# Ledger of designs, part 3: VH-VL binders against IMP cyclohydrolase (purO)

Target 1, 198 residues: IMP cyclohydrolase (purO), of Methanopyrus kandleri (q8tz52)
Amino acid sequence: MYVGRFLLAGKLEDGTPIAVYGVCSRSFSDRRIEVREGAAFVVPEDPSYITENPYVTYTCARIVDEFLVLTNGAQTDPIADKLESGVPPREALVSVTFAMDYEHDEYNTPRISLITDGETFWLGRVAPEEVYFRVMKPKDGEGYLLSVYGEYAEVPSKPNMTLDREDPLECDPVPSFEHYVCSVIARHDGGRWSLEAR

## First folded at step 16 (VH-VL; from i5 with heavy chain F103Y)

Design j3
Fold by OpenDDE, last read:
Structure j3 (fold): chain C 198 residues (1-198), chain A 122 residues (1-122), chain B 108 residues (1-108)
Amino acid sequence: as target 1 above (198 residues)
Amino acid sequence: QVQLVQSGSELKKPGASVKISCKASGYTFTKYYMNWVRQAPGQGLESMGWINTYIGKPTYAQGFTGRFVFSMDTSVSTAYLQISSLKAEDTAIYYCARYKGNYWETEWFDPWGQGTLVTVSS
Amino acid sequence: EIVLTQSPATLSLSPGERATLSCRASQSVRSYLAWYQQKPGQAPRLLIYDASNRATGIPARFSGSGSGTDFTLTISSLEPEDFAVYYCQQYSDWPPYTFGQGTKLEIK
């Protein structure tokens, strides 16, 4: 299935907290994720076209102290900024994602946001028909997949993925990442987050 | 009223260049990708590629690299198709067509420009 | 590359008759299929998008159906102005999006 964008969050079987932001597109294969300075950015594949246009280039990941922020759009930085200012994760996630609302474009594209400190995961979705935020404490091997389109386009009420492999993208069931473009994988180790572009 | 208005017919010699304009109105030009379609006489529709009006990035379909250049001028909401080193085989009607979709997806074409006939003849 | 094959190449009918045009994809395009009408000397016009949705201003006599690989454009009762060339287009795969070769609907 085509999912557009997705968040995957949880713990590997060995207890390692992980989170993934992935990009799929039927139209825009010319995207990549660049990691620098504790953040990840979705950018044009050709760096000469990197701009400040938030719909072409945007922050999808931010590390703020013990926290990781992953989102599908412009809410990433505001959420991270609130965290930096000392706002609690739940409040930061909810206030920003809710206030920014879904994208008022032709698709009314939902906003999906995640904050985690490796133990607690705050996941939220804002769409025209639903505003939903959850707090999860995944067990080892449990994953939560949330996508913009398709079968996973709702905040899961329970773990919907099994993270039984070293590679977080090799979860069970294996998502059909049709027209997969790129992703960033976050891993929590030694009390800090690391980002890897894929 | 969303509308695309193209420049007029062109008659060119082989080896010359032509630049076709496509002026958009009734919507935000930089919020929709613009596609170019070629139609040779008596033939079907052929996608040439498109320009990302958000950033000005062109993408060319196979067979339309090199002599074909997509560009735009946001100040006048206009997309351009330039064809250099014209050949007789370039004789065709060229259409601009707006991609429907949003910031994240491009889909069908709507609307279309009225087309620009380019005739290449000695 | 996804190839769209339209049939028949030419369809000869009279006003008032029902027209059925086919578009087949070499692989599944789900419902990401559009139909266009092109009258002589005019630019193509969108008729149907997402396989079955009529575009704004398109008469009810036009309807699209199908999913996956087989699609149909139906004109329930032909009007004189409906005689034109019809193209299907898929937008399932990464661009550029491909067109069918067209079906010419001519007056009998």
Scores: ipSAE 0.569, ipTM 0.857, lowest interface PAE 0.9, mean pLDDT 94
Fold by OpenDDE, last read:
Formats: C-alpha cells, structure tokens, sequence
Structure j3 (fold): chain C 198 residues (1-198), chain A 122 residues (1-122), chain B 108 residues (1-108)
C-alpha cells in the first residue's frame, strides 16, 4: 500500500507515548530526516541541494516544552509558534492547519497534523473533501495511524493499529508501506520528548 | 495551455557537443519534474532520465551517464540536455516530457515537447 | 527493472475495424500504466492514464483496460488517423519509468 506521508500516534504497551512522522514517495528516495535542536527536518540526502523551498526542506517535528508537533509540511512551525505563544494545542492545530488548507498541487495533497503532550493527542486532516480534527487519549498499546493516501487517509475514530512492539516502525501495517523513505520517531520519557531519525 | 517547446534540429560532427533546450509554459516549471526521452531512427522510446526542477538535481537512466548532462534555468522555465563527445549512434530525436505529479509523486508524461532531431555525421 | 512487452509488434488492419493492443508487465504495476500514440513525424501523445482513464481530448473509441500485469488498449473502430505506433509505460516503480517496445498499427 502506498500511503504517501503518515502520522502515527499512540502509546506502546508499556505506556510510553510515541509519535511518528513517516515519508513514502513515488518520485525519488534520496531524502532523509535530520534531527537538530529539538526539531526534525525533511531534507535532500545530498546536503548540497538543501534549499529554502518548503517542499524540499521543511520542519516535520518540533518540540515545544511538553508538546510535540508533527506534520507533513509547512504547518509545523506555525503550529509550534502558536504553542510557544501560549495558544492551546487544539486551537493551534486547528487554526493553522485549517488556514493553510490542503496543498494545491496536482493531487491536492492533504495536510495532516498532530500535537501531543504524551497523554492527550490532537490529530487533524485537511483535504478537499473533508476537514476533520479529533482529540484522543490512547490506552497502552493503542495506535492511531493517519496517512495522506490509501486506507488510512481518514482521521480514525478509534485505534486502527496496535503498538505491540518496541519499535513503532515494526508495527503493522507500517512495514507494508510501499516506497518507504524515512521517518522520525518521537518518544516521551520523564516529561520530555526525544527525536530519532530513521 | 501547457506547452513544451524544444530547440531546432542539430547537425553535428562526431566528437562535437550539442545542447538542446526545452522551454516550458502554461504552468509552474519548478513544480513538475522534467523527463528526457531518446528515440533513435525507427526505434522505440528510451527514458534517459529526469531533472528535479525543484532543486536542479539530475537523475540519469542506465546507459545515459557520462556524456549526458541535464540542467535547467528557472528564470526562463527551460530545461537543457547537453550531449558531449557525440557519436553516430547519438543520432536520434530527443524529447522533453513533463512528469505529471508533484514533489512526492511522479506518474505519466504530459505534455511532450515536439522533439529535437540530432544528426551526427562525418 | 520492470519490463513491458507489447504485442503484436505489428498490427495490420483496415479503417472501421477493431484494434486490440496488448501490454504485459514483468511484475505487477497495479493500475500505474499509460498508453501513448505516436504518429509519423510527431511526438508521442498521451491516450490513457491509470490503465483506463482517457486523457483530455481523446476520442471515445480509445479505451484502456487491465490491472496488475496485463493491459489492453482497444480502438473500437479505426479511423485513418489512428494508424500510428502505440507505446505503453509503467510508473509503478521509481523513476525513470520504462516503455514497451511499441506496437505499429498499419493500414492493411
């Protein structure tokens, strides 16, 4: 299954909050995620091609105090900035993602956004045919998967995957995703988020 | 209307170089990848590779490395194909063709340039 | 690499007849298959995308079908202008994508 980009949010079986932003692509695979200074960036594999173009290089993850922000595009920083300014997570997520709307490219690529403090998760999707935001509190082992395309291209009303492994990228159906490129995994421990590029 | 207009036919001697242009119009040049296709006389279509118009990075298909260079000039929405050290077997029509898609997904070719005939003869 | 094999190599028919062209992939390309028409002295033109969708401006007599590994381009009733070479192309894997070797549709 080709899903494009995806967000995964939930808790491992041991109760550890996790979130993942994953990148699949059908154009080229020479992309990576770089983690630095409490943020993660999607960049070209060859650093000589890193540009200010928001399609090419963009923030996909940002830690703001107790909050983690994950998105599939340029909405990451604006959301994070609102959080830094004291805007509530739900408002920050909805206002920015909604205002920026879906990407007006050939596919009208939906925007998917996530905020979490490790206990509460705010997930949203903006597409041409639907705008949907949801608040959830996953239980141990419960995962919520949202993708740009495919079977998981809707904000789930209930957990749609099980986080039964220590590595969330090994949990079904993630291993079956086609044209996988890279991911960033966020883990919550002791009230702090950590980022790992994969 | 989305269009690709290529430079005119070329007649070259072996060992010479040629540079073909493909000017795009009717759409944002830097939001669609550009493919190059070779067609030798009486032969089929051969994918030569493509250029990522977002960053200017070329990708060459097998058999089209070394003497073939993809480039672009975004200021004039133009992609270029340069062939150096021309050989008789380089005689062919060369097409530019836009990849349908976006930064993340590429699909079929549409539209195509009108083609540029390159003849290499002593 | 995904290899596309077209058949027949040459198809000789008369105007008004039905033409059936085949494209077979060495592995599944799902529905990521396009058909192109190339008339003599012209650039290829997109006919069908995603296996069965007609491109803008393409007459209804052209139709595409199939999925996975077997695909068919059908011209229900040939017009004189339909005599050309037809190519299939897959876009299932990473670019650059591959073409079939082509089927020449010639007038009998």
Amino acid sequence: as target 1 above (198 residues)
Amino acid sequence: QVQLVQSGSELKKPGASVKISCKASGYTFTKYYMNWVRQAPGQGLESMGWINTYIGKPTYAQGFTGRFVFSMDTSVSTAYLQISSLKAEDTAIYYCARYKGNYWETEWFDPWGQGTLVTVSS
Amino acid sequence: EIVLTQSPATLSLSPGERATLSCRASQSVRSYLAWYQQKPGQAPRLLIYDASNRATGIPARFSGSGSGTDFTLTISSLEPEDFAVYYCQQYSDWPPYTFGQGTKLEIK
Scores: ipSAE 0.917, ipTM 0.950, lowest interface PAE 0.4, mean pLDDT 97
Fold by ESMFold2, fold request of step 25:
Structure j3 (fold): chain C 198 residues (1-198), chain A 122 residues (1-122), chain B 108 residues (1-108)
Amino acid sequence: as target 1 above (198 residues)
Amino acid sequence: QVQLVQSGSELKKPGASVKISCKASGYTFTKYYMNWVRQAPGQGLESMGWINTYIGKPTYAQGFTGRFVFSMDTSVSTAYLQISSLKAEDTAIYYCARYKGNYWETEWFDPWGQGTLVTVSS
Amino acid sequence: EIVLTQSPATLSLSPGERATLSCRASQSVRSYLAWYQQKPGQAPRLLIYDASNRATGIPARFSGSGSGTDFTLTISSLEPEDFAVYYCQQYSDWPPYTFGQGTKLEIK
C-alpha cells in the first residue's frame, strides 16, 4: 500500500513508549534523516544539495524537556517553540498546525503531527477537507498509525495496530508500505527520549 | 497557462555539442520535477532522466550516464539538456516534460514541450 | 524495470470504426497508467490518467479501462484526427517511468 509519510505512536509490549516518523515517496528515494543534538532532520542524501527550503530540508523530530515533537514538515519547530514557552501540548499542536494549514503544493498535502511525553500522545492531521486532533494514552502493545494517504489517513480514535515486535518498523502493516525511504524512531528508555535514524 | 517552450532545431556534426533549452511559464518552476524524453526517428519514447528543480539535482536513466547533462536556471525558469561528443545515433527529437506532482509524489507528464529536433550528420 | 508491451503494433481502420488498443505490464502497476496520443510532428498529449480518467478537454469517444497488468484504450467511433501513435506509460515505480513501444493507428 502507498501511504506517503506516516507517524506511528504507542507502546511496545514491554511498555516502552515509542514514536516513528517514516518517509515513503513515489518521486525518488535519495533522502535521509540525520539525527543531531536532540533533533532529527529530513535532508537530501547528497549533502551538496542540502538547502534551507523547508519543503526539502526540515526538522522532523525535536525533543523539548519531557516532550517529543514529530511531524512531516516545517511545523515541527514552531510546535516545539511553543512547548519551550510553556504552552500546553494540545494548544501548541492545534494552534500551530491550524494556522499553518495544509501544504499548498499540487496535492494540498496534509500536515501530520505528534506530541508526546511518553504517556500521553497528541495526534493531528490538517487537510483540505478535514481537520482532526485527538489525545490518547496507549496501553502496552497498542499502536496508533496516521499517514498522509491511504487506509490510515485519518486520526484514529482507537488503536489501529499492534506493536508486537521490538522493532516498530517490523509491526504490521508497516512492512507492507510501498516506496519506503527512511525513518526516525524515538524511544523513551531510561527516562529519556532517544532518536535513531533508519 | 502552463507551457513549456523549447529552443529550435539544431544541425550538428559528429563530435560537436548541443544545449537545448526548455522555458517554463504559468507555474512555479521549482515546484515540479522536469523530465527529458528522447524519440529517435520512427521510434518510441525513452525517458532520459529528470532534474529535481527543488534543489537542482539531475538523475539519469540507465544508458544516459555520461554525455548527457541536465541543468537549470531558476531565474529564467528554464531547464537545459546538454549533449556532448555528438554521435549520429543522437539524431532524435528531444522533449522536456513536466511531472504532475510535488516533491514527494510524481505521476504522469503534463505538459510537454514542443520538441527540439537534433540532427547529427557528417 | 516494468516493461509495457502494446499491441497491436499497427492498427489499420477507417473513420467511424471502433479502435481497441492494448497495453500489458510485466508486473502489476495497479491503476497507475496513462495513455498519450502523438500526432506527426507534435508532442505527446495526455488522454487518460489513472487507467480510466479522461484528461481535461479529451472527447468522450476516448475511454480507458483495466487494472493490474492489462489495460485497454478504446476509441468508440474514429474521427480523421484520431489517426496517430498511442503510448501507454506507467508511474507505479520510482522514476524513470516507462512507456510502451506505441501502437500506430493508421487510416485504412
Scores: ipSAE 0.443, ipTM 0.792, lowest interface PAE 3.0, mean pLDDT 92
Fold by ESMFold2, last read:
Structure j3 (fold): chain C 198 residues (1-198), chain A 122 residues (1-122), chain B 108 residues (1-108)
Amino acid sequence: as target 1 above (198 residues)
Amino acid sequence: QVQLVQSGSELKKPGASVKISCKASGYTFTKYYMNWVRQAPGQGLESMGWINTYIGKPTYAQGFTGRFVFSMDTSVSTAYLQISSLKAEDTAIYYCARYKGNYWETEWFDPWGQGTLVTVSS
Amino acid sequence: EIVLTQSPATLSLSPGERATLSCRASQSVRSYLAWYQQKPGQAPRLLIYDASNRATGIPARFSGSGSGTDFTLTISSLEPEDFAVYYCQQYSDWPPYTFGQGTKLEIK
């Protein structure tokens, strides 16, 4: 199945909170994710082509105190800035994602955004056809998958996958995603978030 | 009107160079990848490769990694194909063709340029 | 790489007849298939995208069908201007996208 870019939120079976931002792309595979000091960035694989164009090079993950922000675009930093200013997660997620709206590119690409403190997860999708935001508290082994396109292109009201593997990328249906390029995995360990690029 | 307009036909001697232009209008040039396609006389369509207009990176299909150079000038919304050390076998019509899509998803070609005939007399 | 094989290589028909052109992929391209028409001396023109959708301005006599590995382009009643070369193209794999070798539709 082709889902485009996706977010995965939940808890592993051992109770470890996790979140994933993944990139699938039908155009080209020459992108990667780079992790630096509590943040992750989608960049061109070839460093000589890194640019300031926020559509090409952007923050996809950022840790702010107890919070993790994960998104598919330029909304990551404004959401994180609101959290730093003391705006509650619900308001930071909704106000920024809704105000920036979907991408005004050829396909009006939906924006997908996630905030979590490891217990509570806030998910949102802003698309031309609908706007939806939801809060959830996953139980052990529960996963919530949200994508730009395809079967998972709707903010789930209940768990829609099981996190039954230590590597969340190995949990169904993720291995069946077409044109997978790269991802960042966030784990809540020792009272804090850590980021790993894949 | 979304349009690609190419430079005119060229008659060249072996060993010379040619630079074909493809001027885009009616859309934002840097939001769509551009492909170059060759069609030798009486033959089918052959993708030569493309330029990622978001970042200026060319990619060449197998067999086109030598004498062929893709470039662009975003200030005039124009893509270029340069062929150096021309050979008789380079005689063909060269098309630019825009990918439908965006940075993340590309699909078919629409529109195409009108084509530029390059004739190399040997 | 995904190879597209078109058949027949040449199809000779008269105006008013129905034409059926075939494109077969070496592996599934799902519905990621386009058809182009190239008239003599002209650039290719998009006819059909995503296997079955007509591009803007394409007459209703053109239709596409199929999925997976087998695709057809049908012209329900040939007009004189329909005699041209037709190419299929897949965009399922990452670029470069593969073209079929073409079917020449000519006047009998």
Scores: ipSAE 0.591, ipTM 0.837, lowest interface PAE 2.1, mean pLDDT 93

Design j3
Fold by OpenDDE, fold request of step 25:
Structure j3 (fold): chain C 198 residues (1-198), chain A 122 residues (1-122), chain B 108 residues (1-108)
Amino acid sequence: as target 1 above (198 residues)
Amino acid sequence: QVQLVQSGSELKKPGASVKISCKASGYTFTKYYMNWVRQAPGQGLESMGWINTYIGKPTYAQGFTGRFVFSMDTSVSTAYLQISSLKAEDTAIYYCARYKGNYWETEWFDPWGQGTLVTVSS
Amino acid sequence: EIVLTQSPATLSLSPGERATLSCRASQSVRSYLAWYQQKPGQAPRLLIYDASNRATGIPARFSGSGSGTDFTLTISSLEPEDFAVYYCQQYSDWPPYTFGQGTKLEIK
């Protein structure tokens, strides 16, 4: 299944909060995620092609105190900035994602956004036909998968995957995703988020 | 209104070089990848590769490395194909064709340029 | 690499007849399959995308069907202007995408 970009959020079986932003693409694979100073960036694999173009280079993850922000586009920084200013997570997520709307490209690519403090997960999707935001409190082993395309292209009303492995990228159905490129994995440990580029 | 217009036919001698242009109009040039296709006389369509118009990065298909160079000028919404050290077997019609899609997904070719005939003869 | 094989190589028919062109993929391409028409002396033109969707301006007599590995382009009743070469193309794997070798539809 081709899903495009995806967000994965939940808790491992041991109770560890995790979140993933993953990139699948049918255009090219020469891109990667780079982690720097509490943030993650999607960038061209070849640094010589890094530009200010928000399609090419964008923040996909930011840690703000106890919060983690993951998104599939330019909404990451504005959401994080609101959090830094003291705006509640739900308000930050909804206001920015809604205002920025879906991407007006050839396919009207939906925006998907996530905020979490490790216990509560705020997940949202803005598409031409639907705007949907939800608050989730996953139990141990429960995962929530939201993708741009395919079977998981709707904000789930209940857990739609099981996080039964230490590596969330090994949990079904992630290994079956076609044209996988890269991901960032966020883990919550000791009250702090950490980012790992994969 | 979406259109690709290519430069005119070329007659070259072996060893020379040629540069074909493909001017795009009716859409944002830098938001659609551009493909190049070769068609030798009486033969089928051969994908030569494509240029990522977002960053200017070319990707060449097997058999089209070395003497073939994809480039672009965003200021005039134009893609270029340069062939150096021309050979007789390079005689063909060369097409530019827009990839349908976006930054993340590429699909079929639409539209196509009208083609540019390159004849290499001594 | 996905290889597309078209058949027959040449199809000789008369105006008014039904034409059936085949495109077979070496592996599944889902529905990521396009058909192009190339008339003599012209550039290829998109006919069908996503296996069965007619492109804008394409007459209803053209139809595409199939999924996975076997695809068919059908022209229900041939018009004189339909005699051309037809190519299939897959866009399931990483680009650049491959074409079939083409089917020449010629007048009997």
Scores: ipSAE 0.919, ipTM 0.950, lowest interface PAE 0.4, mean pLDDT 97
Fold by OpenDDE, look of step 16:
Structure j3 (fold): chain C 198 residues (1-198), chain A 122 residues (1-122), chain B 108 residues (1-108)
Amino acid sequence: as target 1 above (198 residues)
Amino acid sequence: QVQLVQSGSELKKPGASVKISCKASGYTFTKYYMNWVRQAPGQGLESMGWINTYIGKPTYAQGFTGRFVFSMDTSVSTAYLQISSLKAEDTAIYYCARYKGNYWETEWFDPWGQGTLVTVSS
Amino acid sequence: EIVLTQSPATLSLSPGERATLSCRASQSVRSYLAWYQQKPGQAPRLLIYDASNRATGIPARFSGSGSGTDFTLTISSLEPEDFAVYYCQQYSDWPPYTFGQGTKLEIK
């Protein structure tokens, strides 16, 4: 199944909070994620083509104190900035994602956004036909998938995957995603978030 | 309206170079990938590759590496195809065609330029 | 690489007749298939996208069907201007996307 971009959020069986932003593309594989200074960026695989174009290079992850922000586009930094200024997570997520609306490209690509402090997860999706935001507190082993396209292109009302492996990318149905390109995995340990590009 | 207008026909000798232009209008040039398609006389359509107009990165299909160069000038919303060391076999109509889609997904071609005939003859 | 095979190579029909063109993929392309029309001396024009969606401005007599590996372009009643070469194209996998070799629809 092709999902485009996806967010994965939840807790491993051992209780470790995790979150993933993943990139799939039917057309291009020349993208990668770079982790730097508490943030992750989607960039061209060839660094010579890195630009300031927000469609080409964008922040997909930011750590702000106890919070992690993951999104599929330009809303990452504005959300993170609000958090830094003291805006509550729910308000930061909803206000920015809603205001920026879905991407007005040829596909009207939905925006998907996530904030988490390791215990509470705020997940949202803005699409042409629907705006949905949800607060969740995953139990051990529970995961929530939200994708731009495909079967998971809807904010789940209940856990829709099991995080039964140490590597969240190995948990079904992630391995079945077509045209996988790259991901960033965020793990919460010792009261702090860490980012890993994959 | 969305439109692609290509440069005129070219007559070249073997070993020469040619540069074809494809000017886009009616849309944001840098938000759609541009494809190049070759059609030899009496033959079908052959994908040559595309240029990522977001960053100017060319990608060449098999058989179109080396002598073929995709480029662009965003200031005039124009894509270019340069063919060097021309051979008789390069005689064909060359089309530019816009990819339907976005930065992450591309699909069919629409619209097409009117085509540019390149004739390589001694 | 996905190979598209079109059949027949040439189809000879008269105006008013029904035309059925086939495009077969070497592997499933799901519904990621487009049809193009190319008239003599002109650039290709998009007819159908996503196997069955008619492009803007395309007459209703043109229709596309199929999924997976077998696709059909149908022209319900041929008009004189419909005599041209038709190409299918898949965009299911990584680029570059491939074209069929074309079907020439000629006047009988």
Scores: ipSAE 0.635, ipTM 0.858, lowest interface PAE 0.7, mean pLDDT 95

